# VHH binders against LysM domain-containing GPI-anchored protein 3 (LYM3): the designs that were tried, part 3

Target 1, 370 residues: LysM domain-containing GPI-anchored protein 3 (LYM3), of Arabidopsis thaliana (Mouse-ear cress) (q6npn4)
Amino acid sequence: KSTIEPCSSKDTCNSLLGYTLYTDLKVTEVASLFQVDPVSMLLSNSIDISYPDVENHVLPAKLFLKIPITCSCVDGIRKSLSTHYKTRTSDTLGSIADSVYGGLVSPEQIQVANSETDLSVLDVGTKLVIPLPCACFNGTDESLPALYLSYVVRGIDTMAGIAKRFSTSVTDLTNVNAMGAPDINPGDILAVPLLACSSNFPKYATDYGLIIPNGSYALTAGHCVQCSCVLGSRSMYCEPASISVSCSSMRCRNSNFMLGNITSQQSSSGCKLTTCSYNGFASGTILTTLSMSLQPRCPGPQQLAPLIAPPDNVPKELMYLPSPSPSPSPEFDDIAGGGSSIAAVPAASPGGATVSSSNSIPGNPANGPG

## First folded at step 7 (VHH; framework vhh_7xy4_2)

Design k23 (from h2 with L108M)
Fold by ESMFold2-Fast, scan of step 7:
Structure k23 (fold): chain B 370 residues (1-370), chain A 121 residues (1-121)
Amino acid sequence: as target 1 above (370 residues)
Amino acid sequence: QLQLVESGGGLVQPGGSLRLSCAASGFTFSSYAMAWVRQPHGKGLEYIATISYSGGSTYYSDSVKGRFTISRDNAKNTLYLQMNSLKPEDTAMYYCAKPRTYWSGDWMDHKGQGTQVTVSS
């Protein structure tokens, strides 16, 4: 069973693809394969975007990434919105499906999505629609907010192992995938429910329905705002992004409080809290809400999802590398190499949103650790 | 456990024909694309043909297009390769293969033990 579900409406939602790199690729190269924003992709994997030139860092083969996509109903099935691939020398539908897209799509699904194209011969530069399966969270059928990850089952995987890895249960996995029994085969694609923090933004907001999986980050409001989700809170915390160059005001209306600011005042009657929180992005404007509450005790420091350093970006000509394993990496000749040879349709670079500059400067970007 | 067992190879004269079979077990055969690959003595693996899970789509390498026909019988869990107009350069060990549906460093999830095809004289 694949995670491709039939649908009848033009509904869209946020979803994740579980992608394993088939070769060493730059951040921008991976993002280009899926036509996604490179910085958003990094944040979905809790990689610190404050590092200089992070988009050009090399991600190693075998790395597992969560790729944030928009899941849409097109031609009766839910799939990634607008994912395309330009064929390269020696490409086959099999190598594109299995190696380039890590098994997130079958050769048959590519063929069906490109029914007007003769795929018996792949000419270099042929633009293919790649229908990557995805699933949308349905609050009516589920008790807790979740964001779905499309996960390709590997030969060593078990239902219990997958459940443990993603902090879910075998029961939830079987239910979400409408399985009669918890039986899987290598190459199956499962919808894995990741517990998430949901938003209550107004329907006119561009990021209406924003949902962030536990332990992860999302970038929104034209790169101006970054939000995180931490286990147990069920609510997201938003603050100015580490790189904020051209953004509308992030100050709460009629106040001196900046987005993400939490101030507390302890008294004999309890702790008075004032917080400036994010409420969506509309017409180039960052919406904020100022709130005041009284609690028995003041909270500790804000709990944030941990960020990790990006892989080292060191030129190969300046490095001594150990000899590679004497393993036969390519299993065939004359059809596709073991090299990257990627020709994914280049996504537009994530341009700075044309939002009004804020008068508030949060501080200098953090220097990379080297 | 996934198993692929090829048969039907042998010695044949140039211009002759052979039909290879591959018996598949240990997975839901009807749900996966299947392929044929070959390996000439002392050379690397060469892709020959791929067939979709339903049999509705087939793909061939330029070296065999028009001469070889890949087909399948999902009710019997069997993959076939009909080889016509055989040439000496078609001499190789022939393997049926299940392509990987996830990345692993190569595109083949599994290939069988192989069946030898020799085209001589």
Scores: ipSAE 0.000, ipTM 0.129, lowest interface PAE 16.2, mean pLDDT 75

Design k24 (from h2 with L108I)
Fold by ESMFold2-Fast, scan of step 7:
Structure k24 (fold): chain B 370 residues (1-370), chain A 121 residues (1-121)
Amino acid sequence: as target 1 above (370 residues)
Amino acid sequence: QLQLVESGGGLVQPGGSLRLSCAASGFTFSSYAMAWVRQPHGKGLEYIATISYSGGSTYYSDSVKGRFTISRDNAKNTLYLQMNSLKPEDTAMYYCAKPRTYWSGDWIDHKGQGTQVTVSS
């Protein structure tokens, strides 16, 4: 079964595409396939953007990435139409759909989206609109914010395995996708709800409705502001982006507090906490809110979602078929039972490193394919 | 020979109510989600509401939320749309629709011939 979200409004939401690389590609090349900002793409996968020349880093084939997109209502269906592909020698609608875009679109969907183009003869250099399905649902339980991932079912997948991989439930997957039974087929596209941090920005802000999945980051305000969502949190933490330049003031009005600054003053009456928080981006202006609260004890330093190093591209000549000698093979049978509420995030020390010792992208469970 | 036959449309005054019915045949109705869509004269199709196979989950467009109710009777292979507090903007041809099992530029697998709803005094 594949995800279908009917719609009628002109509203948009942030959504994610679950994309598996078909070949080794530079960060900029992957970003260009989807016409997305490479830094935003890296941060959606908790990849450390402070690495020198990170945009030219080669990502390995078979790597799973969360691609951030804007999900819109077009022709009664939630989808993104911002992605365009320029055909190359030997391309077919089938190879573009199934290989280049990893099954996130069908050949028929490409044909319908390009109805004014004669696709019976696919000339080199033809620019195609690639419609990509997405979801903006209000959440499965409506008690917690969720961001939806468009996930292409693989031959080895089960509903229980997918639910475990993305820290959701078979019930939520079944309900979100309007399924009568938890039956899936390879090539189906599922909307997977990811637990997220929401924002309370005003409706006139350009990033109104900004939402970040647990364990990842987002850039907003024209790359000036970086927000993170720590595992288990419902509220995002925003601070000035390390790469940004030429930004409007990030100072809370009539104060010395900068965006992200938290000061605490412990006394016998409790902890006086003062914070300068991000409140959206409007008309080129970074909006901030200065707030004060009184707590029994002062909190520790702000915890950020762990960042990982860009995944290595290991030379293929060093990868070879399993040895004929007996090998200690880790069995994944211990990771069974169907119950999965454990969020899949890269392991990291709370010691405040700017680079993770883990060389994997968030959203790829440590268990491998489920 | 999948068939969807809408009925119940007509002329109604603003603030009035209408109940639309859709008789389904030629497929296992109880196994599929169903939808209502409408098309105002000279405009594109607009999504109205969707109901799961069991009737346990319903979804509505913002324009009708709180005013329209989608329901189904699987024993009778019938889909319903209860429309309350009708407005002139609700004037359209209303279609019962069976969605496709996979996303496509045309997500509707089949829709009926429609039933006209006109809201005017």
Scores: ipSAE 0.000, ipTM 0.169, lowest interface PAE 16.4, mean pLDDT 76

Design k25 (from h2 with D109Q)
Fold by ESMFold2-Fast, scan of step 7:
Structure k25 (fold): chain B 370 residues (1-370), chain A 121 residues (1-121)
Amino acid sequence: as target 1 above (370 residues)
Amino acid sequence: QLQLVESGGGLVQPGGSLRLSCAASGFTFSSYAMAWVRQPHGKGLEYIATISYSGGSTYYSDSVKGRFTISRDNAKNTLYLQMNSLKPEDTAMYYCAKPRTYWSGDWLQHKGQGTQVTVSS
């Protein structure tokens, strides 16, 4: 069974899907399955985006990934409906649900999400809405900010093992999922609370309530700003993202301090600390706050989650070598795949651009249109 | 009540052809996938073919692929199975069937009364 969270239509939150790869896929291929930003996906897993040609890196089958999604309220229940899948030869609702999406959705839920059409035998090239379970939960212990991961129980799992893996407790898992006893079955989907760093952004900021789990990074402010948790203090630290197209000023007003700059000066009267901090994104503007404080001792270096090399079982010499000018055919096919309603729209925007996404996997021969 | 009524079976020589029909009633035929299954005397049910609600996708068992063709006429609420190059091994009771939305083994929701196909030597 999946945990169900009742909700109102105005509410959204950031959430995570616990996804296990069913086959070897490129970073861009995994991101395309969920219609998520590949850089955001890598950062959610603390994978170093500065790695050469990281978006074309091959990730091995059975790798566990945290997939960042926007969780919305649809029909009074929390779920994401922005993911679309174009059917291929030999697809069934069962194979799509259990293999392609790793059990994060049931065949019945796919059927219900796709109107009155009987999907027991699929026409090749059919575009399906894939409803994905998620949770925002805000009604429990106010002292423990958490981000929720949708986790598919496997045959080898125990409740104690899951709790240990994600640094939570059997009691918290049981309570969050409204269970009477800590009994699980393979295929159950649990909402797992991941301890997180919350933000103090003003309510008028587009990213008000931004929350990032320990061990992850997130992109905000239109990909201009990258944030993570400071371990120990549970405070959010933000700095300019490594890859940005166009951004408003990231300097603190009346200073030369860039977002993320922290300077300290020890003296006989203590440590003078000056910080240029991120304070949210509003009306296309990156908000910053310059603060000064005097402390007895200067703080040491920030304890952020370590960035890791992208995991793979393919030697670098055998990995895809990027063309200086990648073929426009895959990009053109993605545009031609035709999903004008495939959402890449920021929450609370009255109207945003939508991006067409193909669900074609380059490593798999497709017999469908496109 | 959901009803499936098969017709078109009979005795045919090896190498011959038969066209089976299935008249469906009691449900919105055009909205559902349909199938043909068969049962030889004293044996279990064998899957033969399935067709999507629109008729755009068809699937066949290896034993009949290239010889049998499943089709449908949604305006007439009728399912068809064109059987060519019939073999003695094709002798069975043939059933029109409505599959479940998805399955992991037991995929059959309903089947008709059947029509006997006998391929004599």
Scores: ipSAE 0.000, ipTM 0.335, lowest interface PAE 13.1, mean pLDDT 77

Design k26 (from h2 with L108F D109Q)
Fold by ESMFold2-Fast, scan of step 7:
Structure k26 (fold): chain B 370 residues (1-370), chain A 121 residues (1-121)
Amino acid sequence: as target 1 above (370 residues)
Amino acid sequence: QLQLVESGGGLVQPGGSLRLSCAASGFTFSSYAMAWVRQPHGKGLEYIATISYSGGSTYYSDSVKGRFTISRDNAKNTLYLQMNSLKPEDTAMYYCAKPRTYWSGDWFQHKGQGTQVTVSS
């Protein structure tokens, strides 16, 4: 159950870093600090990827972000191995650790990761390995899927407050972190278990083992398929992505049933449900499964948190000015406002905005132009 | 106040042995993994060894594996490093380190003032 003690496994896992932005930076600049895919980063935070020129969108200082990373066991400890930083004028190991990477690493840990070089004096343009702590879910205690967040404790934090914020318990936090007592200090890094939606895709699929934390999205199948995991859910919902790409067929059984479509028919015998579900991506082919079930009642419309969109008709120049956008989000510091609300809508195009839970598929037959 | 105090360093001949100690106070020592790191004069910090909070798991850098042994006494709040078959390249300031998290011994939040080990004829 515990991933907290020193490790010996060479296996990798997916993990998250809880990062607070130190200054206003473009999406691409934040992604470059961690060597992560910008789209994956945005979707992990329910930020709208359909926004024009989104890679140059400015994220405000103090924004809390979940950064998706690959976690590995190296020299007895679990860390991200791929993060590198190129030093700039006036950088110190202290400013890199505490400001640039938000306390997710210490100056001494950077020194250890770069042990072949004395870094007491930094030349401009030096490439540094930045070791970032992380934790892996072992899945041994209970079969509930979880993804681990590496969270840096702040001066105002309490164990109870952190537990409430991330929908866990003080007992679970204490247990996961192998703590003798639920006592924390500013600068401590905690492994926080986040509920997640798991997949059961076959092992030969490129996206085998896809796991999505609650309140997040993922793009898969060459960006053709979008999967979401709403708060409290254990099952992901997959549908055609809203971005324009060339895709293989998303129909089930060579039929008219499209990926993500749920057909229901109420009768005296109950509700017959027919669903076309995503089952992984293999050899350039989107795999689908058609299933039929009988339930006592037909479910109501599926409610998914909309992706956060910038205000309609914002001039390009204004998008590069420091934003007063608050951090934290209403529920979590890592969700920017409307991502936790059904009342919020993504901007589909200039001048096009309607309140709708179907915003994940602009062309949904129920809301299409005709 | 968290405090780590290293001791046991000194001058030894190649092939000799030393036992380093680290006295910990100001925190619940038995709840944390602990590490030893070293810094040769004018060079970067080098990872040496990590031990789990219970002492049930230990890990070593390739440069010291088979020669050094990390251990702990949770009743005495003390961390140890037994160094055998010492080489001139083992000459360094040795530091006891507490991790910034409960799940890693190498990701130190605090280290002590160190104890000097010099291996020469």
Scores: ipSAE 0.022, ipTM 0.501, lowest interface PAE 7.8, mean pLDDT 74

Design k27 (from h2 with H110Y)
Fold by ESMFold2-Fast, scan of step 7:
Structure k27 (fold): chain B 370 residues (1-370), chain A 121 residues (1-121)
Amino acid sequence: as target 1 above (370 residues)
Amino acid sequence: QLQLVESGGGLVQPGGSLRLSCAASGFTFSSYAMAWVRQPHGKGLEYIATISYSGGSTYYSDSVKGRFTISRDNAKNTLYLQMNSLKPEDTAMYYCAKPRTYWSGDWLDYKGQGTQVTVSS
């Protein structure tokens, strides 16, 4: 029951891969496996990008990540774009499929994508095309906007458990995956619909159709703009990102309001709300819209998902233990997925407010001058 | 019909050399990895060496590393095993083999009829 979406067009969509790390890997190493932007990958998982040298931070084995990818139609099937893997010492198609790519592809699918050559014994440094599954489902009637996550079923999983984890239903999972019954097996790949905030940017915008799953962040406008989704509002909130200094103006026309500024004024006639909002990226220009509305009462602060510190890979008890390794080993030395001698610990969950200077709370002006 | 035909075995003195050949037919030889395995009298199959489809990567068992060389000629559909510094423990029936592309446990798709190598004084 692997999810394969047949397609007749070359249209693309945004999608997610559900990936569990097989060994400890740097952020850049994980991003390289999928040929995605490391910073966008971190933000898709609400990881704070303001940390120094965050791209070289080591993420622990067993950490679950949502990998943002672009899907296209390849040979009549939806596949991820431009995913390639360069083989390493001791690689097999089995270890690449099951460990390196976490079961998101089968050895047979890799062989078929690289036809004309038997890959049972690999030359080191060979570039392989890795056909990762993804879904758009753009031709079906859906009541709510959704982004699709390719999820590999684990031995302990149930349809009800997966539905609960991702805030969907067994019925929706069954329907999306064209299943006759809600029966799953370990190793099956399911398309999981994640409820999302959609945009209404003009069709000439480069980020036309931008969609962000609830509780996640995305970068757009050449890393100049950072957006987030809170499902309850179904509204996308965008503000300046701290990464790029070469950005067009983010000021709303004929005003002192910067992108993301919200001002409210309560009166006897109601609450007057003034907002400088993001309206897409076109021809190198960040489009903004200044809007004013009158509401019966001023809204309270709307909280975005908290940004979390990059997860640690070393248990506290073992941090000071001498490592009497006989010789430096390569980063990966095991045919089954790597040379880690320390079992991964669960990633640090959000527990405290992220008090970074990037400020993830859009409901009121930050405490600052002016 | 897929066929592998081994040749070049025989009786050799300890310290001597032999070159085994395997003629492949019935499949696109240049597209597949190939292997040599051996079976000593009264024992199970022992892996010796594998070679990738291009010849760019080779792998050897510890018992033959540095003494044996696996090679291929894709234009002639032929696999070779150059055996140097032969020892009595190298005495076995030698098989040319095509590995399975995907396997869990049993990794051989096909093996030939074999060629006997005897190392004795």
Scores: ipSAE 0.000, ipTM 0.273, lowest interface PAE 15.9, mean pLDDT 76

Design k28 (from h2 with H110S)
Fold by ESMFold2-Fast, scan of step 7:
Structure k28 (fold): chain B 370 residues (1-370), chain A 121 residues (1-121)
Amino acid sequence: as target 1 above (370 residues)
Amino acid sequence: QLQLVESGGGLVQPGGSLRLSCAASGFTFSSYAMAWVRQPHGKGLEYIATISYSGGSTYYSDSVKGRFTISRDNAKNTLYLQMNSLKPEDTAMYYCAKPRTYWSGDWLDSKGQGTQVTVSS
């Protein structure tokens, strides 16, 4: 009765869910809806995890997120992820399906997955199994290296618009979704192929088959290693993660190179590159490979995918903004003027005043509690 | 709009062979991956085999691997399943199916009426 997507019982893959927030939610609250790691979720969306207490940051309603999941075979005929949801006051199967999970599941699919529970009366605190769609590419004749996003079609969407948004083509979308024509309706779920950096790790590595979409990050090796995929790149770049406190050695064997180190030396025969690269995680050990290659010309400086500040819809008059300069601006050295010179002005003008809109209601604090 | 018509089922002795056919119409057959699934009487659907749109890739369930061969003829809009070394456990209604890559499609929109295979002495 559901989608047929043939698979084997041992077949798992990395996939993404395209999720739009139905209300303002903390990072941890969004992650809990899908039972995923909050930091990995932020990195999949290129959100900077260095912000203090980022896991409790409130993300705004209508924000679109890519949720990283492990897709598993069910009954040999479909791939899915099962998550759990605890019902709240005023929940209906319809509101859970269409709002809470953004149309990634239907009310009937929730009912079927919870056949032993009487869902005609939905008591507060009922634990529901939520089956969510995911897809993996298996066609060698397609030769398309991609990570797949389960995307819910909205009323404003067109195939051309979706293709442009995700840097794919109408032809690729049509082929991946086994469609005869590029016809879509609101509520349809599409597997969207995202251009990605693939890994060549050994099959015994825990993160065998790791794949990262262009412009994103992934955390692996027990949170010890952070990998990125830059636009136009065919290979991922991995370096030690800043949040890790206990990790196995990240030094390439018999060398002075640490994971992520790249050196170049121009010669008459071309550019000699020496790299210490990540090669997977096995039995608690971070695997590294020291490689030397020759290229006609040395590559330009390493560029990582740009990180964004955690999105929100709250005015941030009191937030310290990064310098727009390419070179870091030095902090003011005067102890008496440092922090006070930055924070004092917003604190002295709570609620502020603007000439581009009606005056704000007097007495409102500029940044609320805190 | 799409229609799938299975044929070639019947009664066969254990160890015997059968070749199933599926005639497809109402869609661009050569653009879609196709599958065979089966349903034993009183049980759920079981995946058997899948073939890519070009025929270049095939996948099989562990229960039939090495015994069944899926193939297609895009010029004739026809899908095939060659079944060898049949066992009593292979007794089921066999369905030709057009798998959807995106999730939440209706199974009834993507399978035919079926053809019965009975393996018995």
Scores: ipSAE 0.015, ipTM 0.326, lowest interface PAE 7.2, mean pLDDT 76

Design k30 (from h2 with P99V)
Fold by ESMFold2-Fast, scan of step 7:
Structure k30 (fold): chain B 370 residues (1-370), chain A 121 residues (1-121)
Amino acid sequence: as target 1 above (370 residues)
Amino acid sequence: QLQLVESGGGLVQPGGSLRLSCAASGFTFSSYAMAWVRQPHGKGLEYIATISYSGGSTYYSDSVKGRFTISRDNAKNTLYLQMNSLKPEDTAMYYCAKVRTYWSGDWLDHKGQGTQVTVSS
């Protein structure tokens, strides 16, 4: 399971790449490096897509992103789908591997993938095939849903630190990576198991096996459906996505319930809960399931994973709110403090994001930020 | 208990040929990709060739492409490297290697003790 196994061209699974930006790049530029959908990439990182022109937002150097990929069988070996890179002025195989792709590929692996090309001299505009890592397991030994992140070990990293950062254990990391001891070297690529929400879509659905890491989102059904995985949950919550205007019906059959609608009615006999849930995408059709259950007590409002504003490295001006007193409100034009910048950047803060704007869905008890 | 044992090295003149063999034991050989790497005296490891678990796909470094052929016999748990048109710069210790499960910077899970290839007049 933890070894390179024979596979077929139909053998696919979802995975994540751990990528650190080497320079300031637009969202579309980062997405282009991996040939992934920019909006899906943002949502995989819980970044709010409702911001105007978010695809052209400039993300700062050193930002860590989870890049959603599909692993497939290539030449009998399980790999992610290879991406393509066009060389630029001053590129070397080393700078492409270590800086542009953040160590997710080695210069030697680029050479192997481009065996027909003379790479001793890189002319501007040379088209390179970039093979990317793939961490997937067949699930025969797992009891909980998990999505695997390919993480490039940095010089300061420790197994305990990585485990803490991604809410796993040194034991799980050691076992997943078939390691005899918890020893890592800078540049190693480690498979990190992330707790996730799984789906039970039918095998004929194009998004069969959809899985979302705790605390984030996925976009599916041709941008028509957005699904959320709340921290600690194993079940995803899906609702209509705001960015798509051309979608098949999202109404549950023989009802007035829209996808994502949850209604509850408390009585002395218990709480009657009615839900219209997403059940996959097949042949251009959004599949829905209308279900009714009786529970002892009604659940609270539907929770969504917190969303964060698109990260940037530009210090914001300090502004003072107007006072009801006659004293004028001073305006501070210069950035003076550095400590708050570090406090604003912690990668694994579940309290640092605002909830999504799901108020547009009738019957959804989840409201925007209070 | 995993063991890789290389053989077939030796002294050969420029333009000559050698066939290296690697006997694998202690793991399911037919389930893993395998590689040949080399290390010239006083230098780092250099990638030579990789072969998929089935033998259906092979990859070579530019320095050996067209001259070397990697192959495997899964029934015999043996990896081969046919080396033709040998050059003095091919002089190195040659290692049979099991490819790492995850694509790491060092590329290798395990390598054998090696077999010396010397190309000299």
Scores: ipSAE 0.005, ipTM 0.204, lowest interface PAE 9.8, mean pLDDT 76

Design k31 (from h2 with P99T)
Fold by ESMFold2-Fast, scan of step 7:
Structure k31 (fold): chain B 370 residues (1-370), chain A 121 residues (1-121)
Amino acid sequence: as target 1 above (370 residues)
Amino acid sequence: QLQLVESGGGLVQPGGSLRLSCAASGFTFSSYAMAWVRQPHGKGLEYIATISYSGGSTYYSDSVKGRFTISRDNAKNTLYLQMNSLKPEDTAMYYCAKTRTYWSGDWLDHKGQGTQVTVSS
């Protein structure tokens, strides 16, 4: 099973995997399966990273996550950069493919990727290369900025249902996947186009081509910068990350503005907007640009994607499916020294606003990601 | 109803050229990306090249990049593979295939009967 995207260059690009947990796992355990940064993974799912010891928080079985991955062109097909799995007791290629990696890879693909290893006898502790699907269409057949999600079709899924869930259309899904008809089978992997905020960073920046799906967050510049993409926006908003401990200057040159600062002034001529925007990361330096624009009206408070509290360790509804609870008053005492009630924990969100660069003159072509 | 019929294979000397053709019928050819894959005797299927539904994008495996050219004629419902600088290791059964961006067990949605290419002196 894989999403087949033809490619011609060895450059890297960004993509997402749609992953459903097969069992309760810590944040670090899920991140380890894909060899991704745990904090970046949480932000891609709008989960608040400010919670104490969040990397050891348990994520419940059946939780759906968007896993941010980087892709490379290998043998003319787009694939994830290497992910490795160390086998455990009772593992089979089937259980690794279908349960551990949720159908994002097939047993046959694992066998082919590990052709020099005899997998007819799967010893505990065997290191396996896991090839994962990646889709990073370069816009030749698409004109809008989009980030692509590799989604494993479930038994109840329909094309219309998937399209509605991810705010796309059956026509777009059919076209992106080069399908003649909107027919799917359980276990198929579809490339789902997610509307995204693009960047226009210079080609020498290490985060050149950074793209963030609507409603999500991303970390860049060595965890120093946090960017977000407001639903329906094409431009990302970047500000200093709360977890950064050692970063280059985030001040716009020859100004009193720090990264993320936006100043607006309404007048009879319209709204004067001054912003200090993020422009990429190069040679250990955070690049910033100071811009001024005149708009008809000052933007209202920006509605950023909210960061949410980490989900409960175990869904309570699952415990009541076979037998209804007789009492409406649960008396679950908190563990000594604190509390584990997610409902009692405040939902914290970073302050910020959508920043649009190169919008001072209407009709000029938008500057997209490289 | 869906048919893919390859032609143009044969015996050729190392360094020679061949052009493969694939006649498609029973589906809207211009709506699908197409691929060429090959299978050497006793080995698995190997990806060679893909072309987008419009012909605007083409992609190749590293083993054939610069030597092979994939193209299509949507008006004639025909897929082509121009093979130059052929090597003995290019010897294989060549299949054209209707592809989707998902795994179907056999790697591709549908493939034809194949055409044999043999590169030897």
Scores: ipSAE 0.000, ipTM 0.254, lowest interface PAE 12.6, mean pLDDT 76

